# Designs tried in a protein design chat: VH-VL binders against Protein disulfide-isomerase A5 (PDIA5). Part 44

Target 1, 129 residues: Protein disulfide-isomerase A5 (PDIA5), of Homo sapiens (Human) (q14554r378to506)
Amino acid sequence: WMQNPEAPPPPEPTWEEQQTSVLHLVGDNFRETLKKKKHTLVMFYAPWCPHCKKVIPHFTATADAFKDDRKIACAAVDCVKDKNQDLCQQEAVKGYPTFHYYHYGKFAEKYDSDRTELGFTNYIRALRE
Short names: E, the ipSAE of ESMFold2; O, the ipSAE of OpenDDE; V2, 0.75 times the mean of E and O plus 0.25 times the DockQ between their complexes.

## First folded at step 24 (VH-VL; framework fv_cilgavimab)

Design jS (from u2 with heavy chain Y32S I105S, light chain Y59S F62S; at its last look DockQ between E and O 0.57; V2 from the best seeds 0.00; counts 0 for: pae E 6.7 > 2)
Fold by OpenDDE, look of step 24:
Structure jS (fold): chain C 129 residues (1-129), chain A 121 residues (1-121), chain B 112 residues (1-112)
Amino acid sequence: as target 1 above (129 residues)
Amino acid sequence: EVQLVESGGGLVKPGGSLRLSCAASGFTFEDSWMSWVRQAPGKGLEWVGRIKSEDDGGTTDYAAPVKGRFTISRDDSKNTLYLQMNSLKTEDTAVYYCTTDDEFSSGFDYWGQGTLVTVSS
Amino acid sequence: DIVMTQSPDSLAVSLGERATINCKSSQSVLSSSKNKNYLAWYQQKPGQPPKLLMYWASSRESGVPDRFSGSGSGAEFTLTISSLQAEDVAIYYCQQYYSTPTFGGGTKVEIK
């Protein structure tokens, strides 16, 4: 009779909690990490953003594709976190997702092309040339 | 944290030689272009020279006033940048700074505290 | 070599007021291919090494306050401090890296 209410399934792990090749950065380590990488593509995002959710798998796959290249990184910044608000503002993030390319920590350009694994991969590959 | 520490400065007579060192830490030194910049007492900044990373050919460039007299080199295994100064002149008197030299933006984003070189009779 | 000329040599500004430093290059430092000006600004306080403030004329280096801004293109550039603070007392240098790096003569900014 009395069905024990099944405990709700544990919440899905956040992107940051998942074991991926994406570097999840915060204000404290953003610059330091970028300085060590020749090429970094950074995704500024909000976890609740539907468009961000669609792109995350592609970006993650891209990060994994270059995981063995020490000079290349794919990084992500959660702009919803209080500690990252200043960073996102400083980086002129006005919408989500926003993709910026950094060369040894210096802002180079905004990435406004295809937000697919192929798009990201092609872009990074072109940077290596 | 990026750190650059210059050493080797001191007093030298005109025509003498001196070798400066810059110990680097906190970043991938071997991938970085490095520059020397000097500043005479009470004067402005003057670029001395640059050395590229090995991946980019490891070539060096020098400012006209020091060309033929100064040599920049690096030991990536020791994370150390060098400035060999020969045939020193009084006008070479300056604080010498070691700087990172971004290959993309070419801005000198990190600087050491500098080492003073005094060329005097 | 490209000659960099700064003006004025010295500037006294009241706290909270705008400080404007000009830099002129003898040649354009604008890369047509990249559409970027190879121009940097540095701040040097007494007894300290220079600190990078701006690169590519208008890109602010990390940690640099918003009151600092760079503008200009080609051969004329400006560094602006919108509201001068006490800690902004320093000598400021412009630098081009379009060719062999050269610095301006510096501008001393003081509190009036």
Scores: ipSAE 0.316, ipTM 0.792, lowest interface PAE 2.2, mean pLDDT 93
Fold by ESMFold2, look of step 24:
Structure jS (fold): chain C 129 residues (1-129), chain A 121 residues (1-121), chain B 112 residues (1-112)
Amino acid sequence: as target 1 above (129 residues)
Amino acid sequence: EVQLVESGGGLVKPGGSLRLSCAASGFTFEDSWMSWVRQAPGKGLEWVGRIKSEDDGGTTDYAAPVKGRFTISRDDSKNTLYLQMNSLKTEDTAVYYCTTDDEFSSGFDYWGQGTLVTVSS
Amino acid sequence: DIVMTQSPDSLAVSLGERATINCKSSQSVLSSSKNKNYLAWYQQKPGQPPKLLMYWASSRESGVPDRFSGSGSGAEFTLTISSLQAEDVAIYYCQQYYSTPTFGGGTKVEIK
């Protein structure tokens, strides 16, 4: 009634709770964290967004592929969280997912290519060269 | 907070030598390219030279007026940038700034306060 | 070397009015492969080091007020201060970093 009569399935961990190689950032630590990385690809997302859900495994695999390179980060910002709403507005996020590349914390460009592990990894490899 | 602090400026006669230091903190110095920029009193800005990170080859580049006389080096263990200035001329009189540079050339984003070098008889 | 020419040398603008500074390079500073203009703007107040305002011609550095904007492409660029404030009195420099970095001669902005 006020509650769903069928019990929901047990909660699975959120993307942030899964302890992957993805850096999950908030408004308070975004700038300082990115300043320490030569190359950061940031995914701005909403947990409820179906397009985001489809990309998350690809982006997570990309982060894992570069986990041993201290100069590279794959980061994510949940724009639904209260602490992140000002950041997502400041970064002009218009829809989900949005991917930005930052160089030592400076916004460089929007990533608009394939949203697959191969697309992300090829892009990042080109940045390292 | 990124900080760059120059030191080693002073008065020197033409033909003399001076070594400037730039102490860096608040960022990963070993990954950064670094530049020196100078400004003669009452004049504009002039790029002096650059040193790349070791990962990018550690090479240096210099502006024509100082090439062969100035040497840029770095000590990543001390987070310190150096400028060795030899065969100084009166036209080298300036405030010398250290700045951060980068591979993607997004401008000189952090600057020290500068150190004054005066070359006069 | 790429020669950078700024105009005017000096500019007096009433408080709250628009200030416009021009910068011209002797050759294009647009990277076709990156699609970026390698052009920066700096502000320098008396007794202080330069401060980065704009990079890639039109990207504003973090912490710079939104009244500052940059425009232009290729070899001609403009810095605009939409509503001049007292703290904006300074010398402004353009700088290319497409090749060996070079700076413009500076534009002194004063309140009229």
Scores: ipSAE 0.037, ipTM 0.692, lowest interface PAE 6.7, mean pLDDT 89
ESMFold2 (binder alone), look of step 24: mean pLDDT 92; pTM 0.942

